# Miniprotein binders against Heme oxygenase 1, chloroplastic (HO1): the designs that were tried, part 12

Target 1, 212 residues: Heme oxygenase 1, chloroplastic (HO1), of Arabidopsis thaliana (Mouse-ear cress) (o48782)
Amino acid sequence: SKGFVEEMRFVAMRLHTKDQAKEGEKETKSIEERPVAKWEPTVEGYLRFLVDSKLVYDTLELIIQDSNFPTYAEFKNTGLERAEKLSTDLEWFKEQGYEIPEPTAPGKTYSQYLKELAEKDPQAFICHFYNIYFAHSAGGRMIGRKVAERILDNKELEFYKWDGELSQLLQNVREKLNKVAEEWTREEKNHCLEETEKSFKYSGEILRLILS
Key: E = the ipSAE of ESMFold2; O = the ipSAE of OpenDDE; V2 = 0.75 times the mean of E and O plus 0.25 times the DockQ between their complexes.

## First folded at step 10 (miniprotein)

Design m12 (from d1 with F3L; at its last look DockQ between E and O 0.60; V2 from the best seeds 0.72)
Fold by ESMFold2-Fast, scan of step 10:
Formats: C-alpha cells, sequence, structure tokens
Structure m12 (fold): chain B 212 residues (1-212), chain A 103 residues (1-103)
C-alpha cells in the first residue's frame, strides 16, 4: 500500500530542509550583517497575496473544470477549490472601500507556467496541482488566517474555510493521485518529483506577499 | 516575533489535541511523543518572546521538529490516515515558517 504521494511529501520536506540549509550557509558566508526582517503585514500586501493567489487558483481550477482529459477530470469537485471563496473575499474588501489591485509578477508568472504545463506536461501539472493545494492547506492557512486576524479586525475570510473536514478532503485527493500515479513509470514519477522544487519556489514567492 | 510566537502556540495546542485523541484510542506512547514536541514548540515560543534566539536558530529548530512530526505521521499513516494528514499539515506549516524566516 505504498503510495506516490508519500514519496512526494518526503521529497518536498527534504527540499525545504536542504534548500534552507544551503541558502543559510551562503548568506552566512557572503553577508556580514543583514537587517532582521520584520513581520509587519499590511492590508495592501495581504490584498496582493489574495489577488495573486486567486489568479493561480482561477487558472488551475478552470483547466481542471473544463478538461475532458481523464487524468485531469479525476480532480474535479475535490472540495479544495479556492477561486470562488477568494472571489467572495475580494467582494467583501470592495464593500469595505478597498481598491482591488491588479495581479503582480508572482501570480502572473505561476499562472502562465501552469497553463504551459497543462498543455505539454500532464505529470508536472498534477504535481503542481497537488502541491499548491497542500501548501495552502498547511502553511498558507496557518499564516494567512493569523495575519488576517491581526489586520482585519478578526475577520474570518472564506479563503480559510472548507465545506467538510480538511484532513478528509486532502486524504481523498491523496487517494486519487495515488491511483492516477499507479500507471506512471518510475521516470514519470521522478519527473513529477523534480517539478516539486519549482512548485516550492513559485508558491513561496506568492506566500511572501502576505507579509509585505 | 509576537505573531510567530502565537502561531507556534496554536500549533502546539493542535498537537496536544491530537495527542489526547491518540491516548484515548490506546496509543499512549505516540501521545507522549506528540506532547513532548508540543512542549518543545512552546519553549521555542517563550524564547522568541524573550529575544533569546536568532531567526536562523528558530528556523533550524522548526525544521527539526517538522522532520520528527513527519516520522510520527509515517507511523500512523496506515492506522490513522486522517491524523497522519493533520500531522503532515502541521509539519509543513513549521517548514514554511522556517522558510519565511530565512527569506
Amino acid sequence: as target 1 above (212 residues)
Amino acid sequence: SELLAEMLEEIAEELERLAEELRREGRPEIARRLRRLAREIRRLARRLRRGEVSPEEVARELEEIAMRLMEIALELRRGRPEIAEELEMLAFALAWLAWLLRE
């Protein structure tokens, strides 16, 4: 009963640990002193985070929703979909008098890359699909919700609410991905794992906007 | 720093909730391991509030705790897959916090 998703999780965690160690070592050696980053979120930065996130989820979810390709069709109606929840939140910001910004480079770049992968590289696309939802369910939810409590007078955004228990929804998607991956060769699985590094970087750049 | 300390405390509370669930289901050894990790996280939150740790040291400790949570999740994957999923979510929350600290 060994599944591919378990391998994906350990590769992702290793990349977190290994990349952080490598980056920390280089910064320690090359920079004598660096200003300590302050976690001072603003409503403007948070809106940039939500808008760029929505662009990515719009792209991801429309590709899945409109697809008749069997592999992609398996992932319709997972319960993890975020685009409609984000639309509701952005309408609330408009009602509060905020101007909604245009998407920025992190969101635009990732959205474009996902469109290219969906057409040319289904295994890579599914890798990004899984990693995007899992990253949001883990770090994005924890950080985003806490920041919103700080700067939005304890407003509970729809972006952090699911219809059903999140761990069960993730388990269901895990089982579907394991099933899809049963037909993949080891080379195709390794290709998916290699894409995890790009998923980390793209998702991370969007997450950074939340603290700006 | 206060924001990070509060997030760490919430993670510790969630680990304590999962530990209690596992204790009631007859898994007291795993429950004790989760409670120990929760205590380590709470200790880290206190050291953060007191200014006793650098961002690099915090990131390193969060990564270590995340890896240990992944190991516990693997042990629970077949018997309690939903709890394993929750533990992996908590592990990756810690990993993303560490990544943001290193920027």
Scores: ipSAE 0.738, ipTM 0.849, lowest interface PAE 1.2, mean pLDDT 86
Fold by ESMFold2, look of step 15:
Structure m12 (fold): chain B 212 residues (1-212), chain A 103 residues (1-103)
Amino acid sequence: as target 1 above (212 residues)
Amino acid sequence: SELLAEMLEEIAEELERLAEELRREGRPEIARRLRRLAREIRRLARRLRRGEVSPEEVARELEEIAMRLMEIALELRRGRPEIAEELEMLAFALAWLAWLLRE
């Protein structure tokens, strides 16, 4: 039998494609009248993305680090931690003369929701924890690193660097989550699958800031 | 569209790297499937640069490729879990690009 994380990833992907099919049924202009994507990232948008991301990672990592809840303790020191790396990056921006913006609604909203989950629904919190790090490792890394290369003169941000092999770090966390989930009922697992959809949406709203 | 095409090409390059690793390890059939998907991504990038596809069509094709990558990752999960992780990351990178296109 496959692990829970495997189920979660396939459900997330299937529901994503289902939602995109609904979006694609809206009326659109003809091919001749429809411009190709005109993504023109700015440093200002990128900084908002980094700041909102940092708020989310500060939230996750403080909750995990300060918790004595046994299940949360399993997720300490994964090697995926991003808050300190983002602090280093934001300090670099300050040294270059940029003003660091305040967090915006996408980051604030997700941070508050994660705090509520950590108190009310630890299983859902753990699933959001995993999904946030996975989303960064996938979309954030592939999209965000490329955008930084283009708008920051090939600067390699610490946000996209890991100590160790990223695939191994993710595999380690997947194994821990699978083990924890062995004790979950079907209903608890189904609830976490519903929360996985929310995590995609929240993470996407932050990622979209890159293109603003 | 140039930025998107460059991202797609980078993903295709990573798929080709993983395909070569799998070929060297004696898994040439899975390697060929990954190389075929990489070629599909590169063709899509070229069509995007030429204005031959709408953002909707690009997003739909990326989602289909992402699902096929997920299936390959499942096949590799027990024997090559780290490659399976990388394929899932690439699949979700494609899904995120599709999501951004449909906004």
Scores: ipSAE 0.803, ipTM 0.895, lowest interface PAE 1.0, mean pLDDT 86
Fold by OpenDDE base, look of step 11:
Structure m12 (fold): chain B 212 residues (1-212), chain A 103 residues (1-103)
Amino acid sequence: as target 1 above (212 residues)
Amino acid sequence: SELLAEMLEEIAEELERLAEELRREGRPEIARRLRRLAREIRRLARRLRRGEVSPEEVARELEEIAMRLMEIALELRRGRPEIAEELEMLAFALAWLAWLLRE
């Protein structure tokens, strides 16, 4: 049986390309041929991204850590946790003399939505949990590290380092998620998959802060 | 953006590395498909540096390449799950870059 995570990955890629294609088709009618805007990330924008990311990870990790719900208990101490690493990075920015901004609307909105889902909708919550960690470990790591290298004089942030082999950590989480989803109905699985679009939107709004 | 062009070149280099590995393992057809995508990405990076493309055109090309990478990853999952995972990560990187190009 193809594990449920294979379905999640397929839906994630399909939605990511479809929603962007639909938005781009709407915009292509009115956008004059603007030259590719200089994708020039700022330290201030990047700090907003890190702060909002930390708020999301703090929220996820606290929910999982404090939960007695059997489904969430399987995802304690995965080694993918990022809140502590982000705290260390933000302390480094303070030591460099940067002012750390307060969380912005994207991070606050997503954090609040995750809290509401955790209580009401475990299948939807697990969709967000998986997609947040997967998006970071995949494309988010590559983009964020390259931006950090360019704007911070090749400083390696702890946000992009794991205590262990990342491929193995991801595999362990996939196996746990596949096992949890074996007990789900097809309706519960579909409901989890339907939340993928929202997860991508909320994560994308936070990632876009790099360019702000 | 020079930074975007550099990221695209690194993705293309990684695809060429994976293509060479697959060639050595007797999968020359899949290796040729990956090398084609790497060449397309490098062409796009050069056009981007020259200002010859719109953000929307770049985003569309990156999304198409990302989907083609995912198709290749799906073909490799049973035989080479590690390479499939690397290709999936690169596909998602391209998809997120396409997202960031759409204002």
Scores: ipSAE 0.737, ipTM 0.886, lowest interface PAE 0.8, mean pLDDT 88
ESMFold2, look of step 11: ipSAE 0.794; ipTM 0.888
ESMFold2 (binder alone), look of step 11: mean pLDDT 88; pTM 0.892
ESMFold2, look of step 13: ipSAE 0.772; ipTM 0.879
ESMFold2 (binder alone), look of step 13: mean pLDDT 88; pTM 0.894
OpenDDE base, look of step 13: ipSAE 0.735; ipTM 0.883
ESMFold2 (binder alone), look of step 15: mean pLDDT 88; pTM 0.894
OpenDDE base, look of step 15: ipSAE 0.725; ipTM 0.881

Design m13 (from d1 with F3M)
Fold by ESMFold2-Fast, scan of step 10:
Structure m13 (fold): chain B 212 residues (1-212), chain A 103 residues (1-103)
Amino acid sequence: as target 1 above (212 residues)
Amino acid sequence: SEMLAEMLEEIAEELERLAEELRREGRPEIARRLRRLAREIRRLARRLRRGEVSPEEVARELEEIAMRLMEIALELRRGRPEIAEELEMLAFALAWLAWLLRE
């Protein structure tokens, strides 16, 4: 392994795979939940997903943009920013005659949690920062884009477009995060890694709004 | 099933594209490993369309493939970091699909 981001990605992948105890804890005991194979996406559900996503990105990006704290300031202008892209997309939905819903509990809860972490727990905050952008660039982008293809005719949302090569933008962020983490103690690195499960829980709840 | 099968086929197609790039760059052994994983994913997509596999079985196979992709990405991280990045994105796409199927 070359750097801390490699540890972050393997911890994330391991949490997505086998752990019998954690699988039981992560699963809600809802028998009524529909698997993705039987998805019935609607524009309304997709709008809830986009609105809650925008609330999270607004919060995240404002914290980074306004910060003079060196750890956060390092991540200004990464090219991964999504809030303005989402604003453009939501304006398009308004022009098409759709009613933009109010943010729902998943987005509100995650946004509030991110604000609290930014003030008291930088290592945990950076865990969420990295995993939010990486999850969107990977699984979230594929799932969200496929849903949009099905219910939005041929509209290509700005939310799934980047200025430049996505792999290069992610590589640049990886290098910055590896550099920042070089100054962390092993305990601080471990604390960041431990936060990964919560990042999946919160991001996953927002992603599931597509099914609502 | 149709939407999931389509997403799996798109992932397989992207793996085949990356495999061809690596073959042209003189990494035929890794290219063969990626093509093998792409074939496994395409087979899974066909079984899903035919109703031959349960969501739990799909999730287990996707998790295994995702881990194997992460291992290949690690091998490429030093020499081909952009390809390693793309492979990790594809691995996490598979992992997210598996997570949705299990929850």
Scores: ipSAE 0.666, ipTM 0.812, lowest interface PAE 1.4, mean pLDDT 85

Design m14 (from d1 with M7F)
Fold by ESMFold2-Fast, scan of step 10:
Structure m14 (fold): chain B 212 residues (1-212), chain A 103 residues (1-103)
Amino acid sequence: as target 1 above (212 residues)
Amino acid sequence: SEFLAEFLEEIAEELERLAEELRREGRPEIARRLRRLAREIRRLARRLRRGEVSPEEVARELEEIAMRLMEIALELRRGRPEIAEELEMLAFALAWLAWLLRE
């Protein structure tokens, strides 16, 4: 209930409410309907999900790490970074004899979009930063973790582990987001919030790769 | 789908754990609401194992449950932000499952 982050949280939650989700689904439904009985993930699809996810995290985290722009520099070394953890996991897959695929369109498209936003639209970029690390994407990671348990026996991937208490790491980032947003106009805050729909769409396309 | 049914059962177990925690902390009303949602999820998992439900019906039920979990999370935000965050993550997982099923 403190500051701009609560507005970002509320908008993200609304995208997954009954009415909002139903309206979005009706407009974006694909030709192919997947039967529930045939929803069995494969290692190949999961690897596409991990590779495209890593490309997005690599892009986001390198932009922040290398930035001298005050808004982005605030978010260096948050403890939420995922790219290195994913690198470790992909190396494990190679050691098990799996062939690591090249990045696909969902990851490439999102990565390119993030680069574009970082240069010309800081408020929109921060919207994606927020949604990539917080509850919206955490739900997607929970699905990814469950899939990994099913297809990798008892292997626990580094992608789902944090160095420290995740709740505290997230709280530290919320405080920084609130501080950064205090300098924004109402219009800039609204622009950030409006970008949430695109973050949902891009993240969803990557998540869908689990079923590919 | 055996995979989806097992995943839903795991989510229900987590909701039951959080409900028990809230009951012990003097929040029995919220605990009862979470237990009710857990029962609905377990019922859905059983119907999935029996092949008694369509993807559209599953998606709609998951969306309803996600919405109700988000409402509970909002109520807990000030007093128990940690539990609110866990409920939000579970709600987003259910919403993403619903989204994937409608594709």
Scores: ipSAE 0.665, ipTM 0.833, lowest interface PAE 1.2, mean pLDDT 85

Design m2 (from d1 with L4W)
Fold by ESMFold2-Fast, scan of step 10:
Structure m2 (fold): chain B 212 residues (1-212), chain A 103 residues (1-103)
Amino acid sequence: as target 1 above (212 residues)
Amino acid sequence: SEFWAEMLEEIAEELERLAEELRREGRPEIARRLRRLAREIRRLARRLRRGEVSPEEVARELEEIAMRLMEIALELRRGRPEIAEELEMLAFALAWLAWLLRE
């Protein structure tokens, strides 16, 4: 059955595509298009992506894990947790001789925003929480795994592995979010939809680190 | 262009796999729609690889395909929620690729 999460996903896709089309058109008219199509993946760019991603997941998972707030407690132990998996992967990079960079602006900015929302705006925080995991399971998984396969000698990173069926884990979280949202007013739901659009922008900036 | 083209081809292959599953389950109309979208993606991959289209033009067309996939996912949500989930994930993957190509 359809719930608030389905509305959120469809509205987010619709708003995201409209917003990006307008931004792309404006940029094309005002500046020269960059030849991103000639980009080649590098370990350095990928590490920036992984490090900033880990900062965001550390923030989310610590807030949820340590929460005394019933709404946040619902989302403990979802099976989607990524921070430990990323820690294992970054240790592997160190063993291969790579220096792990410090977090950059995209990750720091989003992490800070999530901390603020967790304290002041629980509905927005939970919407970001869901969308971050969804973004990873969709675009992040496909793009990031492909980059890793290209540059890491056939290494399969822990970041793209789950203990259990990913579709079922996502479905369980959607059901929990739908339940929580049943108690929200229409205005609170609309606020969540606005924040959902922001989540794609923040996640997109982190994903873009793969290109640099 | 090779990396982006390969990624698009992988997404098209996943759509073709889901289309075949739906055809075997008696949903040939939806299967045809998914195969049509997969063909559009493969065409975009070829044009991108040959430098026949700008990354921004590819991004725009991928966003249109993503929206169509979301519509098909909604139609399947009641009967085949697992397939609807996979289609939604592919739609968002296309949206993220479009995001990256626009920059």
Scores: ipSAE 0.674, ipTM 0.824, lowest interface PAE 1.4, mean pLDDT 84

Design m4 (from d1 with L101F)
Fold by ESMFold2-Fast, scan of step 10:
Structure m4 (fold): chain B 212 residues (1-212), chain A 103 residues (1-103)
Amino acid sequence: as target 1 above (212 residues)
Amino acid sequence: SEFLAEMLEEIAEELERLAEELRREGRPEIARRLRRLAREIRRLARRLRRGEVSPEEVARELEEIAMRLMEIALELRRGRPEIAEELEMLAFALAWLAWLFRE
């Protein structure tokens, strides 16, 4: 298809290849000292992941809901909103006897960055909006199902459920993104695309909490 | 990681299912490419279980596979848009998971 969303998708896939081509050789530090063979979900790590995710979604959704700025206002009430569903899930964990942790650095850092971008850099903010919701919609249910099988006795969390047909909700958002981007200059589109690596880095730090 | 290895194996199973559908529809070249990617994913899952890969190697291989899937999805866009969309979602999931392993 044509439109800016297709460019966003392909940039997301090519981040590492372009970087490697330009740099040649690079030393990469180990992210985790614990062997990857032992990376397993824990309820404690999963709760940190859910709490930090909720902080990020609260931030995104409040910014959009409160905005009269046309670029952001277009994305009100998409059906992809996650904060309220995460709130429901965290209440369930409390009822099961778990202590809900405070937000940790990955969530707090990303939330603060999103607030700054929303004020100063709409194109970059929209890049993060797209990647956060679409990554969760694409991979979230698979992760949720595996976590439930592994450590939650097959409990299906609200975080991985949508009120409407998910494919239609995603298509509606893609159409809105293409419409919004039609008014952007090539420079503004390129600026949005340049934020892709950062959106994956922040999301990855939160995702890693599951295995901590 | 047994958890991660099992998720990768489910992705491989889905690719094998899509490959079989495309083979039946007279697209054996694309089916073969999807089966190759499924085999690479299964190999990565085995290496994860055995502790034979670094986080950096996992990230690199997941990103490479995601890119290959996006190329196949683009080729299917007009003829089989539903399959193209499913492959795009799987590619996006793999690319997102790769960032779990990056500094």
Scores: ipSAE 0.641, ipTM 0.833, lowest interface PAE 1.6, mean pLDDT 84

Design m40 (from d1 with A93G)
Fold by ESMFold2-Fast, scan of step 10:
Structure m40 (fold): chain B 212 residues (1-212), chain A 103 residues (1-103)
Amino acid sequence: as target 1 above (212 residues)
Amino acid sequence: SEFLAEMLEEIAEELERLAEELRREGRPEIARRLRRLAREIRRLARRLRRGEVSPEEVARELEEIAMRLMEIALELRRGRPEIAEELEMLAFGLAWLAWLLRE
């Protein structure tokens, strides 16, 4: 056992398998109509993905940056922050002549939920913090990066760049997460782990925008 | 889906690059496992292009590959954390592709 982060990783990995199995069973009757050939990424869908992602990162990072609460204050200036990088990318799209859409329901809903959790439920908030940077959104960034390479003539977006070695930045944050969780009871840790399903659902809805 | 097949082929190329790096660092068994997963992904991409596989079958294979990548990432976490991070990202990405294909 390497501490609580390993439990969070295990639950995130387990959930990807179980939730996908449920979706497969639920949609059995219409499998023949599934649109594999229908997936042609568009700049419009990708911009919706970036804008809603930025709203979530803005919310998460401002909560942490402005907090005097010791648990959240530990995560200031991690180097993982994405909002400013996304802001730079959206300015580049404007320079290319694209209209930047307003945030949509997936981003707005997740942002509001994060604000609520930050005030009322620190363990749940930290679950979302972990999954946004380490699990569900990391996979979404992989997909988003490959989509951008395809539709933007291999433009390197700032969203997929880090100042410094990403593995070291992530390791520093894992150590802080383990330290924070050392003060938690087993029940508080379990509560944090239970939030993983909601983080999957919210991140998934934002990821789905890339296909719209 | 030509785009999906291309994305899978790019992922296979990344796995092959990581496998070569690990081979040079004296971890040939892990390198062999990654090359095998890369070959499975390339085969899946070919079957997709030829219309030989359903979205449900693709999703199942991607989930299986994602789980194997996660196992390798866990083994590498202590000795090669940068490679472990890349493999975890790819694993979650493949899991999300599977989820999207079931929608």
Scores: ipSAE 0.648, ipTM 0.816, lowest interface PAE 1.4, mean pLDDT 84

Design m50 (from d1 with M70F)
Fold by ESMFold2-Fast, scan of step 10:
Structure m50 (fold): chain B 212 residues (1-212), chain A 103 residues (1-103)
Amino acid sequence: as target 1 above (212 residues)
Amino acid sequence: SEFLAEMLEEIAEELERLAEELRREGRPEIARRLRRLAREIRRLARRLRRGEVSPEEVARELEEIAMRLFEIALELRRGRPEIAEELEMLAFALAWLAWLLRE
């Protein structure tokens, strides 16, 4: 009775826990000598995070919007699209007198990888599509909104607002993804799940820009 | 970090709110589990403010709490899907905080 999206969520949570535990063990030997990083957001770092995020969303949403491939076409006009909201927010920063930076390596690398997957590896591409939007709608929204509250005098960015009920928009996408995955073999589903680690790596590197 | 400690305290407050809702609806065992996790998060926030923990120790604790919270969300998926979704959101927030603290 478990749909494929439920498997994706199980893999995401369990992979995070296991991979981080392994990395923690490796770093334990040198942790005492590592300098303690200052864990405080900056406006400049947040701008780099927003710019790189916009590059990724521009890429993802353009691929979906322009596609005649049935699998991708299912995900047009979900209501989760973020690129236009980010454009509005970046205009606000310009009005406040900030210089908008150029995209950096995390955003450029992820954008390029998404373009390659879209052409050659639909199952992997859909893994990234799901994890990008759902990570943002959950953990990313909470963290990013808290950052904005702290450094932008409690400004509510458009990036964290949706037209309509977010829970309904997310449920609609989950149902569409379950439907699409019904046509996949077990091997194709497993291939999709195997991409989860890369989605965390790429999204995580962009999220880290907040602290730079 | 003051920022991290404040974020953890906000997560704990949300867990306490959801626990009270579940207690009033006749789910006291789940409410107790959520309150225990909230207490662990608040304790971690205090230790973090005092400089008593390394980033690796915080990440490890957050990963453990995230997994336990995710398990509770799964148990509630059928009966209280809206609460399950809120708990899943909080679990993934903790997981991403742990990710940021490593490296």
Scores: ipSAE 0.673, ipTM 0.830, lowest interface PAE 1.7, mean pLDDT 84

Design m58 (from d1 with E56R R102E E103D)
Fold by ESMFold2-Fast, scan of step 10:
Structure m58 (fold): chain B 212 residues (1-212), chain A 103 residues (1-103)
Amino acid sequence: as target 1 above (212 residues)
Amino acid sequence: SEFLAEMLEEIAEELERLAEELRREGRPEIARRLRRLAREIRRLARRLRRGEVSPREVARELEEIAMRLMEIALELRRGRPEIAEELEMLAFALAWLAWLLED
């Protein structure tokens, strides 16, 4: 209520809750019988997740870094940037003898959509920008870090490290987004909130690669 | 899933850590609320391990806990914005786990 980001977070939570309620209505299997109940992490699934994530972050961060558009320029050097960290991690996997796969459909599709939004729909692009970093900080960090702990013999990936406190970095970005959004009309804010559904879907599809 | 139950327990531990921080800073009422939510999450993890509850029921309770964490985060937003961010991150982690739990 007191800021646009607060509104975005409550809208995102309501959308998440609505999707889960719909999924629950169709459920008839016990938890023990569902595929995810027996799932254990594998390096192959995790690498697909990391590669597709890197494609999205490469796209997002390059657009921001190279932009002279005032709205995008506000989000340079947030400390949340992940592409370089992922590059370091993927190089480590190569050193361990793993073959790095090509990006798959979830990453390619989201990357292409972000490029399109950056050119024609800046408000939607910034909505996706914030939601991508927040999704990683929440579910992606918790789930992905736990997977890495299970399969990498205590290796701590750079993808889950930040220079400084993560909560402070997110708060700084929240303040920047709230300030940028002060110049938006109610219609532009509503458009950003509508794009939150797509952000949830695209980020969720990439996260699902861990289960693949 | 042992994996999912362990993640719920890690979230509960993080809530307990934040509750202790807030208690030491003179916010014992909020600390008690966070500890209560942590206990509810640990209870859900145990019921999940024992097969005592449906995935839908677990998801529903995790959604309720997530919303209550969002409310506490809003109360803390002006005084402790960094803790508010951490609580929102934990709320969305619970939401994603509920999604995975439902498949």
Scores: ipSAE 0.597, ipTM 0.760, lowest interface PAE 1.6, mean pLDDT 83

Design m59
Fold by ESMFold2-Fast, scan of step 10:
Structure m59 (fold): chain B 212 residues (1-212), chain A 106 residues (1-106)
Amino acid sequence: as target 1 above (212 residues)
Amino acid sequence: DPEFLAEMLEEIAEELERLAEELRREGRPEIARRLRRLAREIRRLARRLRRGEVSPEEVARELEEIAMRLMEIALELRRGRPEIAEELEMLAFALAWLAWLLAERG
């Protein structure tokens, strides 16, 4: 009855168990509570975030575009591709007089991990593909708008624009994901779901660069 | 100092309130009340953040709980109101992303 994408959504929400929450709470109580002292974005931190994001999207999109593997080939030309949009944005920052940083460890580490998964572990790779694009389309866009209000004089970056209706593009990808997963065993589906925590860990490290 | 985070949370609450009003007008007042309750919880969390009354780890836990409850509502609406379900799912993902950012799993 339910498509596999619905299972992916539920797993994405179950990131902290009661035990993990208790352990985190104990760590916080055992040491001085961390004050939220600097949750304000900087242009330099945001550029690190954009550069590392571009490295990840370059890696994902090149793997998919170059693939003859049917599962990956299904996701060519989704309209969700971000690498070229990010290239345009980074050129704009250069025109404004900013120096574009080199990629940092979060982006390099995730990019390398995605390359390894693409060769060895298609189900895990698809988990990262889904979470990267869908999280960006939701949470990333909201954060991006707030950052623009604070530090970019409300400049609308290409990174948060799509050619066509975003809801339709996302729905088309969900349908392709459900179709691809129909041929997977329960074990392969479970393996894909188990990868969700790692996808949030890697994406979270890149998001933290906004505040760096 | 947590002003940036508090403003993002308030914006999410405003979006939930807008969707709740749409559902109320379409004859779904029980779901509208559930969304308004979640919006109030988010606004309360934003106020506690501004007052320094809550740690990042506590915020992360509360946001994950709210995201899960929001996802449950989205699933209930999927067949009858797929566009609203999608917007709720996107908001749940935004809350989960913020929770992960705050948790700092090392």
Scores: ipSAE 0.464, ipTM 0.713, lowest interface PAE 2.7, mean pLDDT 81

